# VHH binders against q84jc2, part 274

Target 1, 232 residues: q84jc2
Amino acid sequence: MSKMRNLVEEKFLEFYESWVIQLELYLHQLLIAHNNNTMSETELRHLISKLTTHHKAYYTAKWAAIREDVLAFFGSVWLNPLENACSWLTGWKPSMVFRMVDRLRKSRVVLVEAQVKKLEELRVKTKFDEQKIEREMERYQVAMADRKMVELARLGCHVGGESVMVVEAAVRGLSMGLEKMVKAADCVRLKTLKGILDILTPPQCVEFLAAAATFQVQLRRWGNRRHYVTHS

## First folded at step 15 (VHH)

Design zf129 (framework vhh_7z1x_3)
Fold by OpenDDE, second read of step 16:
Structure zf129 (fold): chain B 232 residues (1-232), chain A 125 residues (1-125)
Amino acid sequence: as target 1 above (232 residues)
Amino acid sequence: QVQLVETGGGLVQPGGSLRLSCTASGFTFDDYGMNWVRQAPGKGLEWLSSISWNSGSTSYADSVKGRFTISRDNAKNTLYLQMNSLQPDDTAVYFCAKDYLRDSYIWGTEYFDSWGQGTQVTVSS
């Protein structure tokens, strides 16, 4: 069944489509920078800053949207089924970016021991934070069988005006919990990203960001090809 | 190794037509968007047209819009450019080019990672 889009979904869909287009443009710049070793450190830092700002813009928009309707981000209509399937609490799983870092290490990128150590520490921390969130999510899911859900189940058998109000209240309560979880996850994402960028040199950052952007763009394109999903 | 081989170029009179072909090998052809570009004597590379991996989308430069048509046959690993109403200023070496990313739709810019050796098109009376 095709999900009926609400206003929040429509607005965010439009935003996201534009955001992805801009990401692709930045990806191109990153690739040029990576292949052209003539760029100065200042220029590289400027490019990195543009990407960082771009990501910040995404989360700013996301957080504004989730305040209105966090449920829109569970089964996001602006993502294809593959992207949704690969999502962890409405986004990328923080620990997955370390695979990209590992790829850098296997490439021509030489990390000094100090960087390796810091990255490992960050990996451990990120994993710990993910697990903490997962435990909270589990607790939340178990708690869903509480009075509110029982009441919803009861109301499902009876259609009436009073029932609608109760259902709405119950959904609001659930949504608040989900919003907290999503925000927590996003914080871990941002901390992880910042941590990685703080450890890496500007050239390494460019390579990392290029890899990350490539993966994101490719995942979207693969999903679109496989599922013939149009978001217009 | 990625290989792109352009054919179909030649001498044609103004107002005439040509059909260029590009045969691709060394990669999964239907995974990538494809492009046509040209280089006239003494000028830089000019993007002309792009087509998505599944032919679902096409785009053209203003200079060739309405005259040129891009198409592809994925079963034959071949890209085509139908050129009509050719003018002397269309004289150039024409190249086919492969998109960098898989499953690409038209990026709106001339971004590709591989191209052929080119085929000469000369429009003269």
Scores: ipSAE 0.008, ipTM 0.293, lowest interface PAE 10.4, mean pLDDT 86
Fold by ESMFold2-Fast, scan of step 15:
Structure zf129 (fold): chain B 232 residues (1-232), chain A 125 residues (1-125)
Amino acid sequence: as target 1 above (232 residues)
Amino acid sequence: QVQLVETGGGLVQPGGSLRLSCTASGFTFDDYGMNWVRQAPGKGLEWLSSISWNSGSTSYADSVKGRFTISRDNAKNTLYLQMNSLQPDDTAVYFCAKDYLRDSYIWGTEYFDSWGQGTQVTVSS
């Protein structure tokens, strides 16, 4: 069992390292585009499309991995302790991106009133989806202390064979519940990201994606430095 | 357990109309967005239309805008697709699909929670 779980972790660690390296390369391109007013709308849209495809590739790989072992994504080995501390249901908290959007509202790229209204509507919807999933997670955590689960845990301590199979079936059911919650959370992330990109102009999209990628890359660098200093 | 059952498919001549229905059970129907998707012979999945939990938002693929209408009856746990001005290239298996959230179509059909069995629509003279 542990070896099968570790295989999922090893495969996703290799994927994630490569994915982050490519994100850093795209960040470089986004920063050049942001500082270079000579890029056409078509060129900006192409760059935005590369980032969109890159994020989709992450969720494609993640959903394949969680189908095999969702528990690998709770306390992920491919994330440092700082990245894990900032995690909400195995990824970034959707409301975090609206803080980056608030930077756009205060930046030199002016948002029109219609965009501000649509972003606020999206923020409200995103917050509602977050709260619904948080209630589901609370119910899941309560269910872990359910009388049936306590009884199954007692059985698992004393007898092999049939008792072990019953416990394994219950754990499988709980894992399926976690998979559904993680996928729902990822859908909130994807919906929020798509919604923001649909509201913003191409130059504003580049600025937003550059801010998001910068934060992700810097958070990883800060956490990696602290991790090695603490544990080396 | 989530169950989605499509009905209303069949043979229709070009220019004709059909209404598809999808009956849902095993979940709180009015908490989720719903979608219609089709698959023509030898082709991939094509998203056609989505509707939010409260019918407040609808979206359509360009291929069906003005011809197809999505609707839902939350009291009956039923999703509908009214198809008008049918053409031979509308021939496909039609699926209803449930969102993970109150509304969504995002970047692909791979992000849907659950799918129906499908119903065959054939447009032929």
Scores: ipSAE 0.707, ipTM 0.874, lowest interface PAE 1.1, mean pLDDT 87

Design zf13 (framework vhh_7z1x_3)
Fold by ESMFold2-Fast, scan of step 15:
Structure zf13 (fold): chain B 232 residues (1-232), chain A 125 residues (1-125)
Amino acid sequence: as target 1 above (232 residues)
Amino acid sequence: QVQLVETGGGLVQPGGSLRLSCTASGFTFDDYGMNWVRQAPGKGLEWLSGISWNSGSTSYADSVKGRFTISRDNAKNTLYLQMNSLQPDDTAVYFCAKDYLRDSYIWGTELFDSWGQGTQVTVSS
């Protein structure tokens, strides 16, 4: 289904634009909840659940898309150059969210000692999983430069059915390896996000999710305004 | 090429016991968390239990806590589920599933790396 590659990009672009618009609406709700402190615990949990479901929807759509064309997620057309420059294996770098968590320690919403210990344990586990994936990506990149791949690339310069089929099989193999690596990275992201939300109280979850969504939305806006100023 | 093969299913009377096994090949077994998931006829997937790469951490769904025990033998590349005090509601196809990471965790059953073909467990008088 190599011919479906451009269609995958078009469909995911449409999905992602809609997904970001909804994220901005949820961010508005998170900021109201955080700044006014007027919501009940039940209402806060419901809002947190909406954000959790929204993030799950993203990864469900992403995994369906990468099954068809994982390469679309490296240098994605639905992301601006700044968003692409800040990506680690097609998404946010898991350990970086602990910088947002560190700010909670110095905010008006105080973390108790038990939470600090659990967050530190999670941070250590997240960094270990992240580094393991980085080593796998390095091995993958080295393997792509292996003599067999270089020779296969040379075969692709010849006109003929046999050389075309051999090159296509190799590209499929490379794509499957990348798919597994991207899914592993996404699992670290989801494990880290779930772990943080399980440790934090509902008001702390709202503050954390607001910080994360604000960063994502602002990064997109900064990149879209690259080298010029617009009114809006 | 990851392969997971479940065995040990069958027919058992209520209150009985079964031990399921899952034999793994095609990956370094002791580098990954492993899970048990079931699916009753006409229902969705239900996660039951998870175990970390080194058996240092285990977790259970409330529906099976105290009745089921997950374990693994890394030397044999085998995952186990000891099922005690079986009830008619435990009738389902049981699957083993490989995590992408060393630790088992639950955010959604759709996020597991690889699945076995499943083994049928029927609890009936």
Scores: ipSAE 0.328, ipTM 0.684, lowest interface PAE 3.7, mean pLDDT 85

Design zf130 (framework vhh_7z1x_3)
Fold by ESMFold2-Fast, scan of step 15:
Structure zf130 (fold): chain B 232 residues (1-232), chain A 125 residues (1-125)
Amino acid sequence: as target 1 above (232 residues)
Amino acid sequence: QVQLVETGGGLVQPGGSLRLSCTASGFTFDDYGMNWVRQAPGKGLEWLSGISWNSGSTDYADSVKGRFTISRDNAKNTLYLQMNSLQPDDTAVYFCAKDYLRDSYIWGTEYFDSWGQGTQVTVSS
């Protein structure tokens, strides 16, 4: 069977459904660990490692998929409309996670001054990287509307042998540009996540990961209910 | 097109030193973080060290901390790894890798933008 674009979507949808089910199982373990202060540091680090590996597996699968069809990640079929509406360059907005970190200030294990300072430094750096990517996306969108692209769009409306090949080449170039930008955004996500986990203690890491996973799971449930109600 | 070429590998005795170089072309070198990664025979890729675009931050894997020093010369588009107190378990192919961002290091070697061809380091008597 010839490999085509919709097979990428089908394969990633299957992967994502399984990945979310496993995330919910890990969320259960995180909540137990957070509410049970009897777990050793070694046990907590093992749980954190399982979540880290799980998130890495997502980006490994995503990067393989975007190599084949990056456009599948803009308005993804495996995400409900609410999840898609909340996406920033095909995923969560990196600076948003610092709002989740603010909840740690209300926990039993409070942040020390040195951690607060490092988190603020990371927040500023993350916001800078985020804005750089936003400017790059803006430049990309402006380039879509230059005279040559407008001419290619007109040729695409006038079906013909040579015009089809020229349009296909242009679309391939656009896809390569988007792939690079999505990978850059994902790198900001991974560096932000790693940076937070490197600053936090194991109990604080568990609380942070539980908060993040809870939000992701609930957003999906809210959107699935909304979609069902809309179509009923 | 991005090109990364590693040099400086070779045979060295235990306790010896080597300096690896990576020459970069095809991109604005001083806009990106750079990394060193190795692969020992029969093993997976191991990240060793990373350096930010301006040398303002460096990071090291625990296995090489205190023995290896990463540096860069932006005027020469060159990345370096100074390796001291080499051990037989440092035997590997060493790669330089370009980051997507100005800062170095992310959790997996699969997340780097571009890789070099590698240079062999053998630590044996």
Scores: ipSAE 0.308, ipTM 0.663, lowest interface PAE 3.9, mean pLDDT 85

Design zf131 (framework vhh_7z1x_3)
Fold by ESMFold2-Fast, scan of step 15:
Structure zf131 (fold): chain B 232 residues (1-232), chain A 125 residues (1-125)
Amino acid sequence: as target 1 above (232 residues)
Amino acid sequence: QVQLVETGGGLVQPGGSLRLSCTASGFTFDDYGMNWVRQAPGKGLEWLSGISWNSGSTEYADSVKGRFTISRDNAKNTLYLQMNSLQPDDTAVYFCAKDYLRDSYIWGTEYFDSWGQGTQVTVSS
């Protein structure tokens, strides 16, 4: 469907491919910083800032794109099927990153008691926000099956001037509802990422960001190789 | 449906005080974090303060910490900013902004759900 993609999909595909290439370059820098322990706190904070800016650039581009076509982000053409299967409301599931933090703490990163307490508080808040959005999505899905939506679907089969206008208004309303939910989910992601980075020391931030970027890059690489898998 | 209306701005002398109010309607006010943001002439948006849904947490930008106090009255659907020891560089249009979440969000002003139209504060002698 390469030549039949809409303009939003084409523009975001170009953006995303460049964004992932730059993420891989930052991952290389994070791994060097993590493995050699030679960088100053100022140098580590600068590297963390580059990653923060990079993630912000993603959400700036995403929000511009979803304003035009939020549905492009449900089953995205710039993501492979594995990446799409792992998506929660068009992106990573916020609570999953605490599993990564927990693994790092047990294997390499030694967290002090105050950090553990703050991370647990953040995890609980993140879970609450995540569940609230999930309930909103459930309500949205139920509303799609209600009598009024069924009536609008029937009306769409008998296109007239006023009927077309009413159906178009309803579809725009549904898209605006999805846009709001996606933006709320992105705010949970941004809040969770910021919260973790605020709690962790610069070396711990580097290790966390390296783990997160490694997972994202490897998931993409594995999914891109799916077409070479033979039957058992 | 969502409406945020700021009031309480005006002209004050350096060292003076003002109390800004933001009246909210069209949503469940006590389910969301609220923020104050300003824009000075020739400058970008600057986040000043945020308050959680239940007043359980408040946060301030270093530029206003100790001088400004954020508060809310959930029964009245109203957000407040008490501004003390005002300086000429506090001259700006002041906006209230609604979070997508119940906590105040401070990573960027571009991530707020809804905005008021703003109220002008001028600090001059």
Scores: ipSAE 0.569, ipTM 0.822, lowest interface PAE 2.3, mean pLDDT 86

Design zf132 (framework vhh_7z1x_3)
Fold by OpenDDE, second read of step 16:
Formats: C-alpha cells, sequence, structure tokens
Structure zf132 (fold): chain B 232 residues (1-232), chain A 125 residues (1-125)
C-alpha cells in the first residue's frame, strides 16, 4: 500500500524515524530508572525533562510541517495502518493516557488522595475538551458539503488552468480549518500530559512515561510486523 | 486455541526455592511477551514479572526483584520462573499470562489475553 510521498511527507518521515529511535533509547533509560530505584530525585527529574523536551520537539516539527501540508498527517505515511487506526486527529487520543494512569493506580504505585482527586479532575477536563473538538470536527465535516465543496466537485470533472487554481484555493481553505483542529487537539494532548506530570511524583512520572513510551513503541512494532511499512 | 499450562508449584520452606514452568501451545510463542502473575488468598492479581518475545528484556515487580528470575525457551515453547528466597507472603496461585500484542513487553494484567490454570505455591515452615 505504498503511495507516492510529497516533500513534506518525506521530510517528516525522516524526522519521525529518528525521533522514534530516540524515544526507544529514552524508554530504555526510563525502564532502568523504574526498575533500579537507585536514581536520585534530581536524576529522575532530569530524565523526565529529557522526555518532555523530546515530545516538545515532536510537536515543534509537526506544527512546522502542518503549516505546509496538514493533509499529510491525515493518513500519515510514517505510521503503519494500526497506528493510523489508533489515531485521533493525527495523534493519540488524550483521554487514552488515563488508562496508563489507572495502571499506575493498580500497580504498586501509591497515589495519595489529593493526587487521585486531581487526576480525576483532569480526566473530566480532558474528556470535555475532546468532546468539544469532536463537535467542532463534526461541524466541519457537515460544513464540507457547502457551496465550495460542490464547486470543487464540479471542477473535478473539468480540466483547465483556471479550474486548478480554484481547486487549490478550495483545498487551502479546507486545510486551514483542519490545521486549526489539529492544533487544538495537540494542545489538549500537551495540556493533558503536563497535567499528569504535574500531579505525579518524579518516580511516578518515570513509570507513567515508561508506560506511555512502551505502548507507543509496541504498537508500532506490532503494526509493522503485521503490515510491512516501507521506510526511507 | 491458546493453552498455557503451569507446573512446578508445591510446598516449600521459607528461604527455599522453586522453579515454575509454563508450557504454551495454540499460538506462535516467540511472537509474544510472557508474564507471571499470582493471586494470594483474599487478594487480587499481582503482576510479578515479564519477558519480551526474544528475551531481550525482563521486568520485575518490586516485591520479587532480586529473588525471582524470569526466562524462556522459545524452542520449547516454555516460560520459566526461578523463585529464590521464598517467604510465606509468596504463598499464592501462580499464573503465566500471554501479552495481547505481538512483540510486546508491556506489563499489567490488563495487557494479557490468555492465562493458565495456575499452580499452587505454598511457603510454610
Amino acid sequence: as target 1 above (232 residues)
Amino acid sequence: QVQLVETGGGLVQPGGSLRLSCTASGFTFDDYGMNWVRQAPGKGLEWLSGISWNSGSTYYADSVKGRFTISRDNAKNTLYLQMNSLQPDDTAVYFCAKDYLRDSYIWGTEYFDSWGQGTQVTVSS
């Protein structure tokens, strides 16, 4: 199912491949930190900082890329079909990470009542924000059947230079809307992540980040095993 | 059909050792991470240890770190748990569990899709 990649796709693919490799390295460090319990709080905070910086780098690159071609991220060629199937608005669904938090709660990690309360508040907020975005997306999708899209569809039946220009303009308009929604979704992701990390202790953060990274890496590995993905 | 069969349980004195085995069938064993969990009387399931599909990674709960060792023989479709320095608190039914994802090393009972019947381990003087 290989398709022709545009320049944005190619560049981001290269970036993402490198980014994932680095994530795996950090995952290894997180697991070591989690299993050894020998690291100082300062060391743990440093490790957490490295991971957060790494994630920030991803979104920096993503946002730069979506300015050029947001459509590249809908059906991302750097992801396998499983990863894409699990994607919500070009990334992980924010509310999903609370499953990982729940795992922490069921593990040997002891969360104090105040933490549990804050996490629940965050969960509610995150879900609310997700729903808000989903409503906007729905509105957008319904609105797509407007005059502009009708014109686009009509133009698709004709060949001509002027038609191409009109089509491009229409696509740009649609893309701008999508970009806005993607950014909104990313903000919810980042807020959720930050919120969780602010509530958890450094050791708990390490465990959470390890779980998150593990899930991401394993999803990719499993997906690649079942569906071969051609990488540059 | 996935089958997991645990063996090796029994009665042991405190400070003693046991080696559990889990024989797998009905799936490609070397595609999946495997785990050991236990359930003590009146308690919930406790994850103990996990091993990746290729033995490249091993993980342990704090409760068993330094005492238990997980390993596997993919040629024999068998998972092992070496348990040393056993204590009365280790008394439980021990289960092997299969990861639901291929090539996985995710631990947590929510990540398992198949379990054995369990083997009883009793640590008592």
Scores: ipSAE 0.000, ipTM 0.258, lowest interface PAE 12.2, mean pLDDT 85
Fold by ESMFold2-Fast, scan of step 15:
Structure zf132 (fold): chain B 232 residues (1-232), chain A 125 residues (1-125)
Amino acid sequence: as target 1 above (232 residues)
Amino acid sequence: QVQLVETGGGLVQPGGSLRLSCTASGFTFDDYGMNWVRQAPGKGLEWLSGISWNSGSTYYADSVKGRFTISRDNAKNTLYLQMNSLQPDDTAVYFCAKDYLRDSYIWGTEYFDSWGQGTQVTVSS
């Protein structure tokens, strides 16, 4: 059990570090495109497609990993404590990205009223989906206090053999419940990201993706500086 | 236990019509988006259509837009796909699939919660 869990964590740690390095390279390209404003629409769409593929690769790897060990994503070893503290159900909170969208209103490329209306509709739907999942998580946590679960936990500490099998079946059931909630939360993230990108023009998409990537990279950097140690 | 059962498949001639049904059980049907997906012989999964929990939003792949119509009856826990102007290229196993959310706005079939066993549609003379 613990050997399998360690391997899942180590594998995803290696994946995530490489994924973040590539995100920083894409961020550099996004900032050049945004600041110089010299790229054609076709070139911008190609860059946006690279970012879309990169984010989809993250969820593909994540879903493969959570099938093995969903608990690895609660208090993840590949995230620093600040990143973990800012997590909502193992990732970014979907409604928070609308604050990055609000900054586009100050941009040279102004949002038209039709876009503003569609973004507001998407925001309302996103908040509804978040609240539904939060209620499901609360029900899950309440179910953990069920007398049957308390009894199984007590027995698992002191009785071997047949008791071990019963506890393992219960733990598998709990893990499947968490996996479903994490996947639902990831679907809200994917739906929100796709919705925003479909509403925005290519230059606005570049600005939005640059803002999102900048925030993600800076949050990681701020958290890593908490206990800075100078090497001699 | 989530169960999805597709019916209505069969052999049909080119230009013909067919209506598929998917009966759902084991969950609150009117809380979730539903989808139709197909798999042609030797090919990957192809998403065709999605419908929101209340039928307020419908989505179609370009390959079927104008020929196929998705609908649902929440009182009967049933999803439908009305297929018109069928072509030999429509020959496939057709699956219904449940979303994790109320609305479908998907980037891939790998993000669905549950799947039926499928029903075979053959378009041939």
Scores: ipSAE 0.609, ipTM 0.836, lowest interface PAE 1.8, mean pLDDT 86

Design zf133 (framework vhh_7z1x_3)
Fold by ESMFold2-Fast, scan of step 15:
Structure zf133 (fold): chain B 232 residues (1-232), chain A 125 residues (1-125)
Amino acid sequence: as target 1 above (232 residues)
Amino acid sequence: QVQLVETGGGLVQPGGSLRLSCTASGFTFDDYGMNWVRQAPGKGLEWLSGISWNSGSTNYADSVKGRFTISRDNAKNTLYLQMNSLQPDDTAVYFCAKDYLRDSYIWGTEYFDSWGQGTQVTVSS
């Protein structure tokens, strides 16, 4: 059976397409800023603030949507299969952004030793938070496979409004657990992003954000063209 | 093993003040946001206040905003709640709670990893 889009999926699809278009425009501005060493610190901070606000808007919209239907975010219809394959608990894996940070260590915008130390401390803490969430998710999935799945399967054999209501209550309980886990993962994402931006200088922040946005946009482009022949 | 120990509760007259303390051990205190939560007999848990790992952000429930002040001393691994203008309906067991993740403000929930044993606050004449 084909996955039918519900209202949450339709609304978030519309939101996400607009959000990505705006991200591409901000990426263009970040690349201009990175290539032009003529922008003032105030101008760079303003651009960084626009990106931070843009990411905050994403999580505001996402948390409203997952409150209504968290399952829409597992195998999202607004993401292509490659984006979905690269997702960790409905989004980017927090520790992966340190790959972008490692790129800064090899750039002309050199990190000072104090920044390197703080970034390493942040990476270790981020990895710890990830592993804690992964353990919680594993426990949730085991419980789902055992008790909840057996209960849902048994109730699904009954016909009538009362059995439907009980099944819906059980599914809602499962969804509430997933919502907490997704919010936990998003919390780690936002803390990691904020932590990195707090450690970096404005030019380094622009380079970091440009690298992150480039990867996100490029991954979407690659996935959308997965069957496109490169030779004409 | 994470351990949180609350102290400073007691009997106080309406309009009075109390300062609660929570001493933390078994984890890196300055890596985590901390919270105060209370429970009156026969009622559910009520989140009161939270403070980020670095004291840069604080937030309060409407019921206590302007009367209570949350603070922390990371050098002493201690969380505080200064309670002023106490009312009879502030009577409850007060719990110290550790965020599951650093600074749970961004979470928008009261999801906590560890709780203390609680300290009783009674506000009566």
Scores: ipSAE 0.000, ipTM 0.174, lowest interface PAE 11.4, mean pLDDT 81

Design zf134 (framework vhh_7z1x_3)
Fold by ESMFold2-Fast, scan of step 15:
Structure zf134 (fold): chain B 232 residues (1-232), chain A 125 residues (1-125)
Amino acid sequence: as target 1 above (232 residues)
Amino acid sequence: QVQLVETGGGLVQPGGSLRLSCTASGFTFDDYGMNWVRQAPGKGLEWLSGISWNSGSTTYADSVKGRFTISRDNAKNTLYLQMNSLQPDDTAVYFCAKDYLRDSYIWGTEYFDSWGQGTQVTVSS
C-alpha cells in the first residue's frame, strides 16, 4: 500500500512551513516589545492584533483543509513526532495555556483580583468544554470499533460498484464526525485564547503571546533534532 | 439535520423597530450559543450579537450596542433580535448562526457551526 502524501497534506505542509516562519518573525517583535516597556498601549494593541490575525489565518487554512481530508490532521506530516505526541485533537490542549499564565504569575507578574477571578471562570469553562469533547471522542472511538469499522471491514471484503459506494458513504460519515469534533476543539482553543487576551493588559498579553510562541518554536526545534543523524 | 429559520424581516421607516425570530430544530437548542449576523448589499458578513446557552452572557458589536437586544426562549427553541432606532445603514439580510459550544463565540463568522437562510430588513422612507 502507498505511504505517499496526498495533495491536502502537501498543500498544508507548504502553508504551515510559511506560517511558522512568520510566527518566528512575530515572536522577535513580541520579545522586543516585552524588553522595551516604553511602547504605547496603541502600539502594543497593534502587535497583539497582528498575532490574533496570524492565529485566525491558521484556523481558516486548517478548516479548509479538514473539509477535504480531516484524517491528514491526525498524525500530521508537517509536524515532527514530538509535536504530534503533544497534540490533543489535532492541536494544543486549551487548558495548557492556564499553566503558562500560572508560570507568568510565578515570575511575579502582578494580576489584580478582578483578572484572577475572570481567569478562574474562563479556566472552569475551558475544562468543561474539553471534557465534553473528550467524552464525545471516546464514544466515537468505541462506536467506530464496534459498528462503523466492522461494517467497513465487512463491505471491503466484497468487490463491486454497489459495495464501493456504500463503503465511501460510511467513510464520509466517519470523516464528518471527526471534522465536527476537530472544529469544536478548535473553537475551544480560539475562545480560550481570545478570553485570556481580553482579560490581560496589553503588556501582559505581549508577555503571554511571547511565552506561547517561544514554547511552540522550541518544541518544534527539539523534535526536529530527532530527525537528524549528526556526526562529530 | 440542523435547521435554522429566520422570520420577522420587512420594510420599516428610519427610527422604527423590528423583532426578528429564528426557530431552531434538529439539535438540543439549550446546549449551544447563538448569534445574529447581517450582510448589507455589496458588503461582507458583519457579526452583530451573541448569547450563551442559558442567557447568562450576551455580547454586541459596537455598531448595534444600545439599539439591538438579543434574547432566547429555550422552551420554544427560538432566538430573537429586538431592533430599535433603525437606520438606513441597518438594511441587510439578517442571519442566525449556531456556535459549536455552549457559550457565544465572537472571533469570526467563519467559525459558526450552522446558518439560517436569512431574512431581509429594509430601512427606507
Scores: ipSAE 0.554, ipTM 0.783, lowest interface PAE 1.8, mean pLDDT 86

Design zf135 (framework vhh_7z1x_3)
Fold by ESMFold2-Fast, scan of step 15:
Structure zf135 (fold): chain B 232 residues (1-232), chain A 125 residues (1-125)
Amino acid sequence: as target 1 above (232 residues)
Amino acid sequence: QVQLVETGGGLVQPGGSLRLSCTASGFTFDDYGMHWVRQAPGKGLEWLSGISWNSGSTSYADSVKGRFTISRDNAKNTLYLQMNSLQPDDTAVYFCAKDYLRDSYIWGTEYFDSWGQGTQVTVSS
């Protein structure tokens, strides 16, 4: 028997599949640029701009979708179980990218001391923003449990139309709170990504973006392959 | 409910000065970065300036750097924009915007949590 998806899930699944295909094409271009030094600074900046625009397009589409149904992004149907398991508030954990930046320090393109200082400052800010959102999530879970208990108690005291309205109000409140937290997390992601790209030189940006895209693509492939091997 | 109310707009002559204020309510004002954004007639939104939660960091768009000064008074829940050396090109509706985060660093105007209704600034040619 087939499972029915809501319209938001169906539309974002189609968007995401196309977005990942384009990411793989950009990854190919990044790897070519990284493996040879024949590209001009202008050409590298143009390629970096394409990736930046591509990531912004993802968040534009995501924010439109979460306005309609934020819960679609918790346990997303367009992600495999491994991708979902690795998610922090519906996406990548911002501080994780500094581990990727550390790999750049061991590559052929060396970071200067001024860049290292700025990256450390950005890392501290990113970690602070993550901790604030994690505290907000904890407060939300406590408040949500209290509110759900209140709404459940009201539901037990009412019969008929009032019960339906109470449930609808509770669901809307839950969705609005989650939407705000997801948008806050996405803003940390965007600011962290922009901050790194502003600190790095164009060749270093290409190497960083190639590493990030490679990890994202490989995580998807590992999850798809692991699932098939486990169940077949 | 988050509320942002801009005041201080009006008609001013080129080379003049104007001070905009934004009064905030419905959230802990000193926990968030704040921004000023404008929209000229027939044009898109332009980010102008941002300030961190504690005034420790400020940023400006190149178009206003050296002419505009952003500041905040956390005790009064108020954000300010001091505008000097105003030019006809500064004619726009000016919006106060709340960040999702404590520091001011954005990729685009679409990534603000909340916006005010705006205040009109007209610089006579």
Scores: ipSAE 0.532, ipTM 0.804, lowest interface PAE 2.5, mean pLDDT 86

